# Ledger of designs, part 6: VH-VL binders against Calcium homeostasis endoplasmic reticulum protein (CHERP)

Target 1, 141 residues: Calcium homeostasis endoplasmic reticulum protein (CHERP), of Homo sapiens (Human) (q8iwx8r149to289)
Amino acid sequence: ETQLDMNEFDNLLQPIIDTCTKDAISAGKNWMFSNAKSPPHCELMAGHLRNRITADGAHFELRLHLIYLINDVLHHCQRKQARELLAALQKVVVPIYCTSFLAVEEDKQQKIARLLQLWEKNGYFDDSIIQQLQSPALGLG
Short names: E, the ipSAE of ESMFold2; O, the ipSAE of OpenDDE; V2, 0.75 times the mean of E and O plus 0.25 times the DockQ between their complexes.

## First folded at step 1 (VH-VL)

Design p10 (framework fv_patecibart; at its last look DockQ between E and O 0.84; V2 from the best seeds 0.00; counts 0 for: pae E 8.1 > 2)
Fold by OpenDDE, look of step 2:
Structure p10 (fold): chain C 141 residues (1-141), chain A 122 residues (1-122), chain B 107 residues (1-107)
Amino acid sequence: as target 1 above (141 residues)
Amino acid sequence: QVTLKESGPTLVKPTQTLTLTCTFSGFSLSTYGVGVAWIRQPPGKALEWLAHIYWNDDKRYYPALKNRLTITKDTSKNQVVLTMTNMDPVDTATYYCARSYGSGSYEYFDYWGQGTLVTVSS
Amino acid sequence: EIVLTQSPDFQSVTPKEKVTITCRASQSIGSDIHWYQQKPDQYPKLLIKYASQSFSGVPSRFSGSGSGTDFTLTINSLEAEDAATYYCHQSSSLPWTFGQGTKVEIK
């Protein structure tokens, strides 16, 4: 298997973080799908996103914008039946969501909570994961 | 309840600029994944997408008309404005604004305004 | 741009009969196709999203199917109120485009 270039991934993430344009998000999404060739690669990408989002000192926009990316990827995974990438994201979504949610005040929490509503509506995750996301304070344990 | 309504002139002279306003309620253009599009339909003809604006102020235009189109939003007023320059009789159509949604991508238009007929005539 | 070609352009159908409308894309668009109903002198209304998902409030007689390049809108039992023009729409790539429409009339 070809090794993933995580620097390349970061280069795509930066515009998402800075601008959150549809094109930037799309580029990131497309890169992820192009490199989702094996379960280990999927986990590597998902883990990288988790690390970036949950890092100490990460600002709200970074977290929110990358979660937007994740949301688009989830949507695409469902449509394309990309089970491996979806599974990888399921493993990291709880710490990503909970950390981001708990780190900000109520008005910003609402922006993040909107994503949970979408995830519930679209059925991206198992009930057990959804339950954890519904209780962020307990999700980080 | 989601509602959209188009407003603006119904008669425009050739070469003039058309300005249409879409006023909506029941949703916010600050919500992730939400957008507003302008779509027109000449009498007896098919639908044609013109422009789109996203919650994050990202904009898309129909390429062939890009140089004539400008779309803007005022989130606080729940309004989206479309300007189209150098109007021609061929631009006579019913102009619709519509909400787009698709969990951030792959947008469909789930709610539409009633449309406003714009006639371009000297 | 992606061209959507609907078939047929026109249908005159007896009530309670099955109506089938097809939409063919010039390239693969996965499931990123949506169907709208437009009655005379009315605005288009969303019927089906993402090829097969019914929009809220849409009668069960409406259904969508297909993937890739070929898609179908089906009205299982035509009602008089279903007289309208139906449009397919793709959101897979810009610019977003619509089919030319299929007009369904009641005999």
Scores: ipSAE 0.017, ipTM 0.665, lowest interface PAE 6.2, mean pLDDT 92
Fold by ESMFold2-Fast, scan of step 1:
Structure p10 (fold): chain C 141 residues (1-141), chain A 122 residues (1-122), chain B 107 residues (1-107)
Amino acid sequence: as target 1 above (141 residues)
Amino acid sequence: QVTLKESGPTLVKPTQTLTLTCTFSGFSLSTYGVGVAWIRQPPGKALEWLAHIYWNDDKRYYPALKNRLTITKDTSKNQVVLTMTNMDPVDTATYYCARSYGSGSYEYFDYWGQGTLVTVSS
Amino acid sequence: EIVLTQSPDFQSVTPKEKVTITCRASQSIGSDIHWYQQKPDQYPKLLIKYASQSFSGVPSRFSGSGSGTDFTLTINSLEAEDAATYYCHQSSSLPWTFGQGTKVEIK
């Protein structure tokens, strides 16, 4: 049975949400990587991030900062060839990105669009996912 | 085009405070994953990282020098300022500012200023 | 702090020859190594990032390899304009550190 300490995870996410320091992001990333023990473990962590980011009551800074964490994890996974964690994040990135982008005005959308630029440049996702991220309204439905 | 340029005094007396300004164009220091670092090079020696400021105003300093260093930014002027107290002749070096760029916590220095030689002498 | 040791300190090389520069880290840094070229009286320029990725505009004769603790910068066929000091830089953990440099001269 796949189990992870989600309270421990949330304790690491809270400083990222509140202050978004490099140390807080590194701590969250390291915890995720150390707990990426099987595909179900990776899917639990990715699903938890999706749930937190796409929640109706989530404020902009929460969404943005947790996407910053996701970006660090994606880069780490690519460098380490951590295929299971990368695959789990690829399954949730469309609702995460598209929901966040559509929830805010143009100035804040530019901050979110910066992540897409990095993801395109670094080749984290296939063309199908990139097309959905480029058209957020179409990506959600 | 991304450009960075250092400015400040070229001659400093021992015990004085050095203030250097990095003026940049072609990017915003509010952009995620972007930072500006100060790196020095004593004549004929290797590069030494001194201080760093990031898009989220996060600041880092070389541990042995942290009590002497302050880094700040002025986003409206596209400037980063380094202050170094109690200058000594061993601090004579060319001082560079450089843009750090990468994906979040993973970064490299992609563009550098021309450098400014600071001589510490009586 | 992570110490980077470059080898050799100095090379005098005939044009068109292959140049190999090594950088060794005191602890594992994954692929978080970057290479810079500094010509006499000029500022450093990025050549290779993350051990093996070429920076835009860098000639194809420059390549990087390695992982963990041992890294190599290769110039496949040395040109006159390649006379410079080359530095490795690690971004695995703070403080950021540089190697001592390798000076490459044309014979």
Scores: ipSAE 0.439, ipTM 0.817, lowest interface PAE 2.6, mean pLDDT 90
Fold by ESMFold2, look of step 2:
Structure p10 (fold): chain C 141 residues (1-141), chain A 122 residues (1-122), chain B 107 residues (1-107)
Amino acid sequence: as target 1 above (141 residues)
Amino acid sequence: QVTLKESGPTLVKPTQTLTLTCTFSGFSLSTYGVGVAWIRQPPGKALEWLAHIYWNDDKRYYPALKNRLTITKDTSKNQVVLTMTNMDPVDTATYYCARSYGSGSYEYFDYWGQGTLVTVSS
Amino acid sequence: EIVLTQSPDFQSVTPKEKVTITCRASQSIGSDIHWYQQKPDQYPKLLIKYASQSFSGVPSRFSGSGSGTDFTLTINSLEAEDAATYYCHQSSSLPWTFGQGTKVEIK
């Protein structure tokens, strides 16, 4: 039975949403690595982030700041060889990115698109995922 | 092309306040994970990190100097300013500004200014 | 705060020989260490980031290794222009700190 304290997770996400300080991101990231006990645990965390970011009415700063958390986690997954957490994030990144990209005007879209450039450079995702991210309306269906 | 340049006085008297400006080009402080740091080097000695400011205006200071340091930015002018109060001859050093980049939590300094020597003497 | 101790403080080395510089951290810093070269009267230049990743334009004779507390910068075949002081720098924990430096000279 796979269980995570989602109240604790949300308490760490809220400062990231509000202020996105380096310490807030680090606390959220550390919680995710400490709780990445198995593939199902990783999928619960990734799914929770997807649900928060893709919710109807989520404002841009919430989406952007939580995507910044995901970016930091992706970087550390590569360095720590955390394959299960990386795989869980790979399963949710298309709806996360594409929903957030399509929800805003071109100027804000460029902030999100810079992350895609970094993700391509660092090789976090295969070509199939990258192609979907590059065509956001097609990526969602 | 990324460039940084330090400017400000090169001679200050003990107890005075030093104000240094870092003017940069070729990057923006609105970019995620980017920041600017101040690092000093006393003549013939090692490098010492002093302060850092992030793209989101988050600030960090070397703890022993925290009460003497203030770092601010003006993104529209591509400038970062360091103020250091109550200068002493021991603070004589070359002062550098440098661009930092990382994954948001941990930074390396990829581009540096040429540095400016600040002498603190009567 | 994390103290970085470099060894040796000074090396005088004949051209084409191998140079090894170590950096020891007072506590584990993973791979969050970076190496800089400072030639006389110049500003520092980044050589290696994250223990082993070469920065753009750095000659292949420079390499880095290590994790945890023990790190090494290697110059496989010393060239005359490599005479400089080398610094390690940790970004794992605030305050960010530098090693004391290792001066490399040509014999």
Scores: ipSAE 0.012, ipTM 0.620, lowest interface PAE 8.1, mean pLDDT 88
ESMFold2 (binder alone), look of step 2: mean pLDDT 93; pTM 0.950

Design p11 (framework fv_patecibart)
Fold by ESMFold2-Fast, scan of step 1:
Structure p11 (fold): chain C 141 residues (1-141), chain A 122 residues (1-122), chain B 107 residues (1-107)
Amino acid sequence: as target 1 above (141 residues)
Amino acid sequence: QVTLKESGPTLVKPTQTLTLTCTFSGFSLSTSGVGVAWIRQPPGKALEWLAHIYWDDDKRYYPALKNRLTITKDTSKNQVVLTMTNMDPVDTATYYCAHSPSEYYDWAFDYWGQGTLVTVSS
Amino acid sequence: EIVLTQSPDFQSVTPKEKVTITCRASQSIGSSIHWYQQKPDQYPKLLIKYASQSFSGVPSRFSGSGSGTDFTLTINSLEAEDAATYYCHQSYSLPYTFGQGTKVEIK
């Protein structure tokens, strides 16, 4: 059975949520790559990030900082050719991005929208996903 | 509040090396995503980006000048240093350093130093 | 490298009139355009970032719009203190590049 220590993962995510430092992001990213043993493992990690970010009670900084972790992981997926982890994140990025964008006012939306520009520039997602991210309300439907 | 200030020689002879220091306050280069850029402006001409250094010591240079430029940082002193070799009269310009908030989502140069005019003349 | 072309190079405008400055990119850059104001003998100051986001402390008469290749900076009602050179800057790809500048003078 596919099993991951989600308490260990959450212990790594908490410093990212609280402070979003280089070291905290690096530790979270390295843990994810160390545990990217199969597609189900990758889907568990991606699903956990989706659950944390899309929760009704999640505050803006939690959503934003975990999306920064996702951004760093996406960048390294391209470098390491980590197809399974990239594919798992591609399956959850639309609800993650669109829920976060729609949950906040214009000023905070701009911080999230700039990540989309970076993802477009770096080619992390195909045109279908990009179109869904560009239309957040439609992306959730 | 973010402030930056450039320092270094105001007159350089052709073929010499220019060294400029940017001293800043109100932010740290240990903060994830933060960067500092060097931009120059020849008298009466447009702005030209030269180099950028980020929190993780990643360095980017204008391609045509890459072999002449070195950018370094001392995070503990809140300083970024630009070195440019083999100076030529065409390099006469006001040199600025500027803050960029985050390589993840904000590459605008939101705060600038006052600039320092460097004249290259024999 | 991405080339940014500003239009016009120069304009002399009566106080209270609307000023429009255009920046055209040689390829699509999304919304990764930023606008700076530089007064004589001063350093550049950020006005608008990511095409339309006003920087803190910038007067509301300044606004930006556009996406892709065509971008506009608008000064809704020109004030005397707005006499300056305005530059666009793209952060879509390295190397970062600037437009050639548009000089705005008061008539």
Scores: ipSAE 0.013, ipTM 0.560, lowest interface PAE 8.0, mean pLDDT 88

Design p2 (framework fv_patecibart)
Fold by ESMFold2-Fast, scan of step 1:
Parts: sequence; C-alpha cells; structure tokens
Structure p2 (fold): chain C 141 residues (1-141), chain A 122 residues (1-122), chain B 107 residues (1-107)
Amino acid sequence: as target 1 above (141 residues)
Amino acid sequence: QVTLKESGPTLVKPTQTLTLTCTFSGFSLSTSGVGVAWIRQPPGKALEWLAHIYWDDDKRYYPALKNRLTITKDTSKNQVVLTMTNMDPVDTATYYCAHRYYDSSGYYFDYWGQGTLVTVSS
Amino acid sequence: EIVLTQSPDFQSVTPKEKVTITCRASQSIGSSIHWYQQKPDQYPKLLIKYASQSFSGVPSRFSGSGSGTDFTLTINSLEAEDAATYYCHQSSSLPYTFGQGTKVEIK
C-alpha cells in the first residue's frame, strides 16, 4: 500500500525545472514532507527524483534544479527530524550527484561541487557516501 | 510583500555604542533558510556587508569588525538588532537591513529596507 | 578576502545604446556573483543572481554572464530609468564583498 500520485509530483517538479524559484522549491518540498508517511513512501519519492535526474535525456538545468530541491529537503530533514526521508535520499544521492557531475564541463561542475561542500559541512552523509561523491567516476562504478 | 525597516539614532557621538533595529513583515525568522543581514554604505562609497543571522541562530560577522559587532533576533517581535561599539566618524553611513534566503543556489540579498543614515560626529 | 573590481567607474550613455559593465574577482568564484541597481538616494535592488539568473520583475533588457573570475552585466537597450550605480557582489566566501560600483548616466 505504498502508492503516491506521481503525476501530481511531476506537476510540482516542472516549475522547479523551468524557473527554480524559492516558492516552487518550497511547494515541492512541502509536497514531499506531506507524503513522507513511511519508509517506502520516502523511497518512492527519492527513487523518482533519481530517475528524473539520471535519465539520458535530462539537460543540465533539470539536473541542477532538482538537486537544488534535494538540498533544500536535506536541510529541512535535519531541522524536522525527518529520518525516513533523509535515509531515502542518502540511498540515491551518489548516482544523482555523480551522473550530474560527469555530464558537464568544469564551470558547471563548480556549481554542483559547492553543494557537496555544504553537504560535508552539515553532516548529511557518512564518510562512505562522501568518498563516493568526491570521486564521481568511482561512485558510478 | 516582504518589507523591512531600520530604526535607531541618526546621530551618534564618537566612542558611543550604536544600536539599530530591523523590523520586518511578510516573512518569519522561524522559517528554514531565512536570514537577515546588515549592510552599510558610507556617503559616496561602496556597499559593505557587516553581519547576518539565520533562522537557526547562525551568526556571521565581517572579520575586521567582529569585536565591535553583535547581531541578535527576537522572533516574536519580527526584529533583528545590530549593536556596534566604539563608534568613529568613519562609521558614518547609511545602514540597511536585508532579507536573504539560504537556498540550494546559495546566497543573495533579495529585499532591502529603506536604510537609515547614521552620522558620527562630536 | 575576495576583491571585486568593476569597469568602468563611470559611463555616460545615449538612450537605446547597449551598456556593458564588467566585474573581475581576485580569485575564482564560480558563478557566485550577483548584481544590484542603486538609484540616487534609494536602496539597492537585486537584478541578477548567480551570474545569469534574472530576479523576479526585472526587465528582460538586463542580462548577466561569466564564470570564474570575469563577469559581465549587460543592458541591451538603455532606458532613462536605468540611470543608477550598479554593484557586483560575491557570495563564494566570507566575508561577502562588493565591487566599487559603476555609475551609468543618461546623456
């Protein structure tokens, strides 16, 4: 019984992909927290974000903006003690970050590398995950 | 409808302490990612960041002025207070408070107060 | 601290002309540059964030570009209301710093 309205989720993700405003990110984040009812629900949402970001047809702005959503959710998970959603995102962050990093030129890589510095500072991930994020090619192999 | 307004003395004597209050509406410092900064501008000169405070009470100060600056918040009153000790004529400036949001793209100042001119003279 | 140097300091421009303002950082800051407009006796207003992203309500004639150390603010067709001082600001590292400003006047 782990059903989520993925069409509704995608309708919230589209404005983030297109405009990446703080209001659009807040709407997506709020929807995720409202639907974080069990570990399987959290895993469905995290898996959907992974699928959208790592798709072969995904352009850089789609990848970057949805990673921005993930960053905002991670931050809020620590403040709200949302352990299940944090755990679900920890399971997918390596393919999300590493695929996005390897797909682009150095100037665009710097944009997402700043997020890694923040994630390290805030302790969102254990040392094993951080090591994989720091070595993207090894993280995907 | 984010609105910020600075208040405090317009004239301060050398060696005195300046206390400025930023009163705001349209947002809450209880909201994750929200912060308020103080930025000043001496007459005819560039903008200078002084300090900021976030919803989680994280405080940052311009290093050269750190020992003179204190930033605090009162969430129930929608206020952020900046205190600066040992004022000098070179501290004469328009002082602004500004809203900032910490999002995944980082840091910028999106909405500003009108500013308050503080003159330091004997 | 990161020093931001703007060029030119002053520019007098005929309406409808293209205006280009440059900001150079003393070290690489990625895309962590933001542009503000300040009219005389007014508070600064955000125009462009993260080098190239337009802030809400900003006219389309304003655009930003650049990465690393060299950044540009462009006004494609200057309007009379654009007479102002323009400042760049870096958020890559503390302390946050601003450029010295570029004053744009209408001829």
Scores: ipSAE 0.000, ipTM 0.505, lowest interface PAE 13.5, mean pLDDT 86

Design p3 (framework fv_patecibart)
Fold by ESMFold2-Fast, scan of step 1:
Structure p3 (fold): chain C 141 residues (1-141), chain A 122 residues (1-122), chain B 107 residues (1-107)
Amino acid sequence: as target 1 above (141 residues)
Amino acid sequence: QVTLKESGPTLVKPTQTLTLTCTFSGFSLSTSGVGVAWIRQPPGKALEWLAHIYWNDDKRYYPALKNRLTITKDTSKNQVVLTMTNMDPVDTATYYCARSEDYEPTGAFDIWGQGTLVTVSS
Amino acid sequence: EIVLTQSPDFQSVTPKEKVTITCRASQDIGSSIHWYQQKPDQYPKLLIKYASQSFSGVPSRFSGSGSGTDFTLTINSLEAEDAATYYCHQSYSLPYTFGQGTKVEIK
């Protein structure tokens, strides 16, 4: 019923994965907001990011860079009061964050943990979600 | 036209706290990927990166100085503020703020302020 | 931390001569190297970003090359206005670091 061009989305995500530049993040973010037409549309985009980030064989840089995109989208959702896209991302952030955190060694975990600190400070998620992000192994159970 | 300008005291006594403000125009620290860095240069020495703040409020500090440094932003005023505690004569340097275009990797510091010389002496 | 070592520390060069400055990183940084020019008592100005991309308004005589650990800044034909200290900078890994600088003087 509700459909988005996932090949078009992936074409925008690839430059983010490769280099994570300002222009690449901006293009991906703008595409997501342009396609945030209803809750099902938002859930498709959030679900696609979850699928890409939690996929078997996803490397750390792919996971981290797409989480950077998510962080930028969360920031703009709060500023613009884009509740439907925020709600869709809230439903997928636990598997995204916890899978990424547990897949890597301590040095790389610090990059991800820094984002959690920002999310806590900015109030993007309720206490239940924050608790799951703070305990990644339990969050995936 | 993008401009940045540093402001703050030019003379600081040992043990005091230094507060420097970077005021900018021609860009917004709300733009994805954009950041502002503080870099210093002691007289006759090399450039030394101190701290960085990004559009998403991510903050990065030089590890050896992290306990002395605080970087903050006021997006509505187009300002970034660096605070450095317990100043010592070895902290005498020209302090610069500069814009970065990218996030990971951070990219180059493309536009710099003119710098402000801070002398630490009694 | 990633250490950047520049070579040489200084050069005294005749106008129109080719100048080559190298920057060696202590580990692989891909293409995340940037080059700055600093004239006496002035702030640094970006010349080259991401190893080989010229910044807007920079004269074509400046070029950059390299990847991984070995990078080069070339001034194809030195002008008097090019007397300056040149710095490389890596943005690959925290903390961000600069080389020690290479001073270029006109003979």
Scores: ipSAE 0.018, ipTM 0.582, lowest interface PAE 4.5, mean pLDDT 89

Design p4 (framework fv_patecibart)
Fold by ESMFold2-Fast, scan of step 1:
Structure p4 (fold): chain C 141 residues (1-141), chain A 119 residues (1-119), chain B 107 residues (1-107)
Amino acid sequence: as target 1 above (141 residues)
Amino acid sequence: QVTLKESGPTLVKPTQTLTLTCTFSGFSLDTSGVGVAWIRQPPGKALEWLAHIYWDDDKRYYPALKNRLTITKDTSKNQVVLTMTNMDPVDTATYYCAHTWGYDYFDYWGQGTLVTVSS
Amino acid sequence: EIVLTQSPDFQSVTPKEKVTITCRASQSIGSSIHWYQQKPDQYPKLLIKYASQSFSGVPSRFSGSGSGTDFTLTINSLEAEDAATYYCHQYDSLPYTFGQGTKVEIK
């Protein structure tokens, strides 16, 4: 069975949740790339982020900051041509984004929507995924 | 509250290198999605985008000027620096730095600094 | 390179009248158009983002519309303080470009 040290991952995610500094995000991003050893490893990391972000009772800052981590990872995947990690994130981005968007009011939605504009401009996702992200309520159904 | 301020020489001779510093407060360039851009405006003319630096140290330059432009950041000092080589009288302009969220709009601008290029 | 063409270049308008400024993109940019106001000897200020969304603190008399290639900035009732040059701006593709500007003067 594919295994990752999820306690180590969570130890890196906690500073991102709490402070969202460049150093915290870089540490989390670097850990993910170091552990992107196969598609199942990538899927475990992407799935863990999905679980944390879509959890019932997750607060806005947790969701937003971990989406910032995802944004940095997506950017780096394109630069390094890390196809397996990109593919794993493509499989979970719709529930991550749509759940986060629908959980909050307009002012906070605006911060999340800015990331979608970045993702569109950078070409991280195909048209099917973009359409689902543009219609969050429909994306969850 | 976001504030930005440009600093550097106001007079530059032809062929010299221009160095401008943008000092900011109210945000960190460590924040995902944040960037700082440089835009210039020659007297009586339109705005012209020059360069962008992003939270992840990604850099974008106006293609026609990219061989003359370098943008860098010092996150610990809250500064972004633009250098432009081989200045010409046509480069006379007010130079602005501005805050961005992602690749989008310029929501907060510095006051601008007029740089005159003449002998 | 995406070229943004504004019309008109200049308008002299009586206070309380409606002002309409258009911006045409040389290719489709979706809603990636932003509008800025620049008063004489001042830095530009963001008015409208993504074609139609008002920036914080901007008076309700300013509105934006359009999509694709044709965009409009409207001032529903011109005030004296609105004398300025207005610029459209696109972020759809590099290089990020501005329109040539529309100068609005009070008659």
Scores: ipSAE 0.006, ipTM 0.520, lowest interface PAE 9.6, mean pLDDT 86

Design p5 (framework fv_patecibart)
Fold by ESMFold2-Fast, scan of step 1:
Structure p5 (fold): chain C 141 residues (1-141), chain A 121 residues (1-121), chain B 107 residues (1-107)
Amino acid sequence: as target 1 above (141 residues)
Amino acid sequence: QVTLKESGPTLVKPTQTLTLTCTFSGFSLSTSGVGVAWIRQPPGKALEWLAHIYWDDDKRYYPALKNRLTITKDTSKNQVVLTMTNMDPVDTATYYCARIPYGDYEWFDYWGQGTLVTVSS
Amino acid sequence: EIVLTQSPDFQSVTPKEKVTITCRASQSIGSYIHWYQQKPDQYPKLLIKYASQSFSGVPSRFSGSGSGTDFTLTINSLEAEDAATYYCHQSSSLPYTFGQGTKVEIK
């Protein structure tokens, strides 16, 4: 079966959650690319990020910092033409973004909304996904 | 080599409108994620963020001052303009513009030299 | 709005001594704290971004740490050129706010 060391992944995610340094984000991103061996591997990593970010009781900093990791990964997926990891992230970005946006006050929503504008300009997602991200309440159903 | 420079009047009278221009080089506001902010510092006091504008024309203002502030950009001229209405002596400050290198991370990496604006007589 | 409180307001320090400046946020701001140095009659310069990342060209004696509500800027061995006012800045929420500043002078 498809297996990844999720304890190792969480150990890399914790410094991102706690400090969100460029080095911590780079370490997490590099680990994801080194483990992007097949579509099921990519889906496990994307699904794990979705589970952490959308969990009941997840704090704003956890959600925002892991979305910053996702942003960096999306950028590098496009540059490296890493289609499988990009496809896996496209499948989970709606619940990740919409849950995070709706869970916080307007001032913090602005920080998250800036990422959507960047994603639109860079063409990371098709029009269907963008429409769902632009309407977070409808995106969640 | 990133540089920013503020220009505008150094003396304004109470109730007048202040217009300041930030002219920059070494980067473009056509670059995705980039922004330019205005920050002021009253004499002997702390820094105060006023407004910023991003590459995509998204604008953010200090909420208590937003009805007095307008920020615009001219990407082709490498300029950002701040307008502040109904000036008062308490608005006397050095006004800085500064670059936001990547909008989702929001720190100010390079600053202009500042321009002192005195509001009096 | 988020209030940032710096301690101390003022330090007079002998060259080569360690300087510690703290910044406390009124609510959790993750790692969205940045530190600036402002020398007399000059504009602010970025030292540390995202709590602990050194900006390009900043001497290694400067370091930042902390997360959540408590943050520290450290100068491990003070040089004469480090006489300045230091400001913390949070970018976690609007309005973006600065601390009141800590003035560091050479004895």
Scores: ipSAE 0.007, ipTM 0.556, lowest interface PAE 9.6, mean pLDDT 87

Design p6 (framework fv_patecibart)
Fold by ESMFold2-Fast, scan of step 1:
Structure p6 (fold): chain C 141 residues (1-141), chain A 121 residues (1-121), chain B 107 residues (1-107)
Amino acid sequence: as target 1 above (141 residues)
Amino acid sequence: QVTLKESGPTLVKPTQTLTLTCTFSGFSLSTYGVGVAWIRQPPGKALEWLAHIYWDDDKRYYPALKNRLTITKDTSKNQVVLTMTNMDPVDTATYYCAHSGEYWPDAFDIWGQGTLVTVSS
Amino acid sequence: EIVLTQSPDFQSVTPKEKVTITCRASQSIGSSIHWYQQKPDQYPKLLIKYASQSFSGVPSRFSGSGSGTDFTLTINSLEAEDAATYYCHQSSSWPYTFGQGTKVEIK
């Protein structure tokens, strides 16, 4: 049975949520990569990030900072050919991005939209996913 | 202002090991999202990517040459070193180091002047 | 590995004419194409990154377009100083690869 220490994961996510420093993001990224041992392990980590980011009570800073972690992990996956972790994140990025985008006003939306432009430029997702991210309301339907 | 300069021997005998040093200024290899690459160009031929080192010490090598290549960095000296073993006349080329941009560095935005390495007896 | 094929290999053009250079990838690479200019006996210089973003200091006559597998570098009105070999480069996956180059000469 696949299991991960989610309390340990949350302890690494909290400094990212609170401060969003390079060191905090790097620590979270490294923990995820170290625990990316099989597709189910990757799906547990990606699913946990989805649950935290899309929760009804999540504030903008929590959503944005954890998406910054996801962005850093996506770059790491491309560089290290970490296929299972990339695939797991591809399965959850639409609800993560679209929920976060629709929850805030235009000024804050621009910070999130910049990440989509970067993801499109770097080829992290196929055209189907990009289309859903470009139309957030449709992406959630 | 970002600058890079290659240094090392310009003449190498077959079977010897080549060591090239890239000395740079205007950026730090500890800065998030920065990398340095080595690219070569045989006379009259196309550009060939050889190796890349990133701020987090991640290292990438051209697969066909990976058993011959080692890339390292010395952040305190602002240097990246490429070592290539078992040199052959076919390895004669101009060798460049290049800054791979900033913020997920994929494009080679600033290049060194290059150093011609000739492999002959 | 991803193979980049440039077309044409060579082009001789009159000043002020429009030049187009194509780079085709053996598989989809999104927008992870970069274009370089190399003049004789000089090091390469970045012109365009991520298919369409101009690098600082590059003349506005240079532009890039495309996505997926087909990419184009355009010089809207050729100047004498543009005589050079142009290379495309993909950064979508390792190993990074370059096209074979397109040489542009002035008539």
Scores: ipSAE 0.015, ipTM 0.554, lowest interface PAE 7.2, mean pLDDT 87

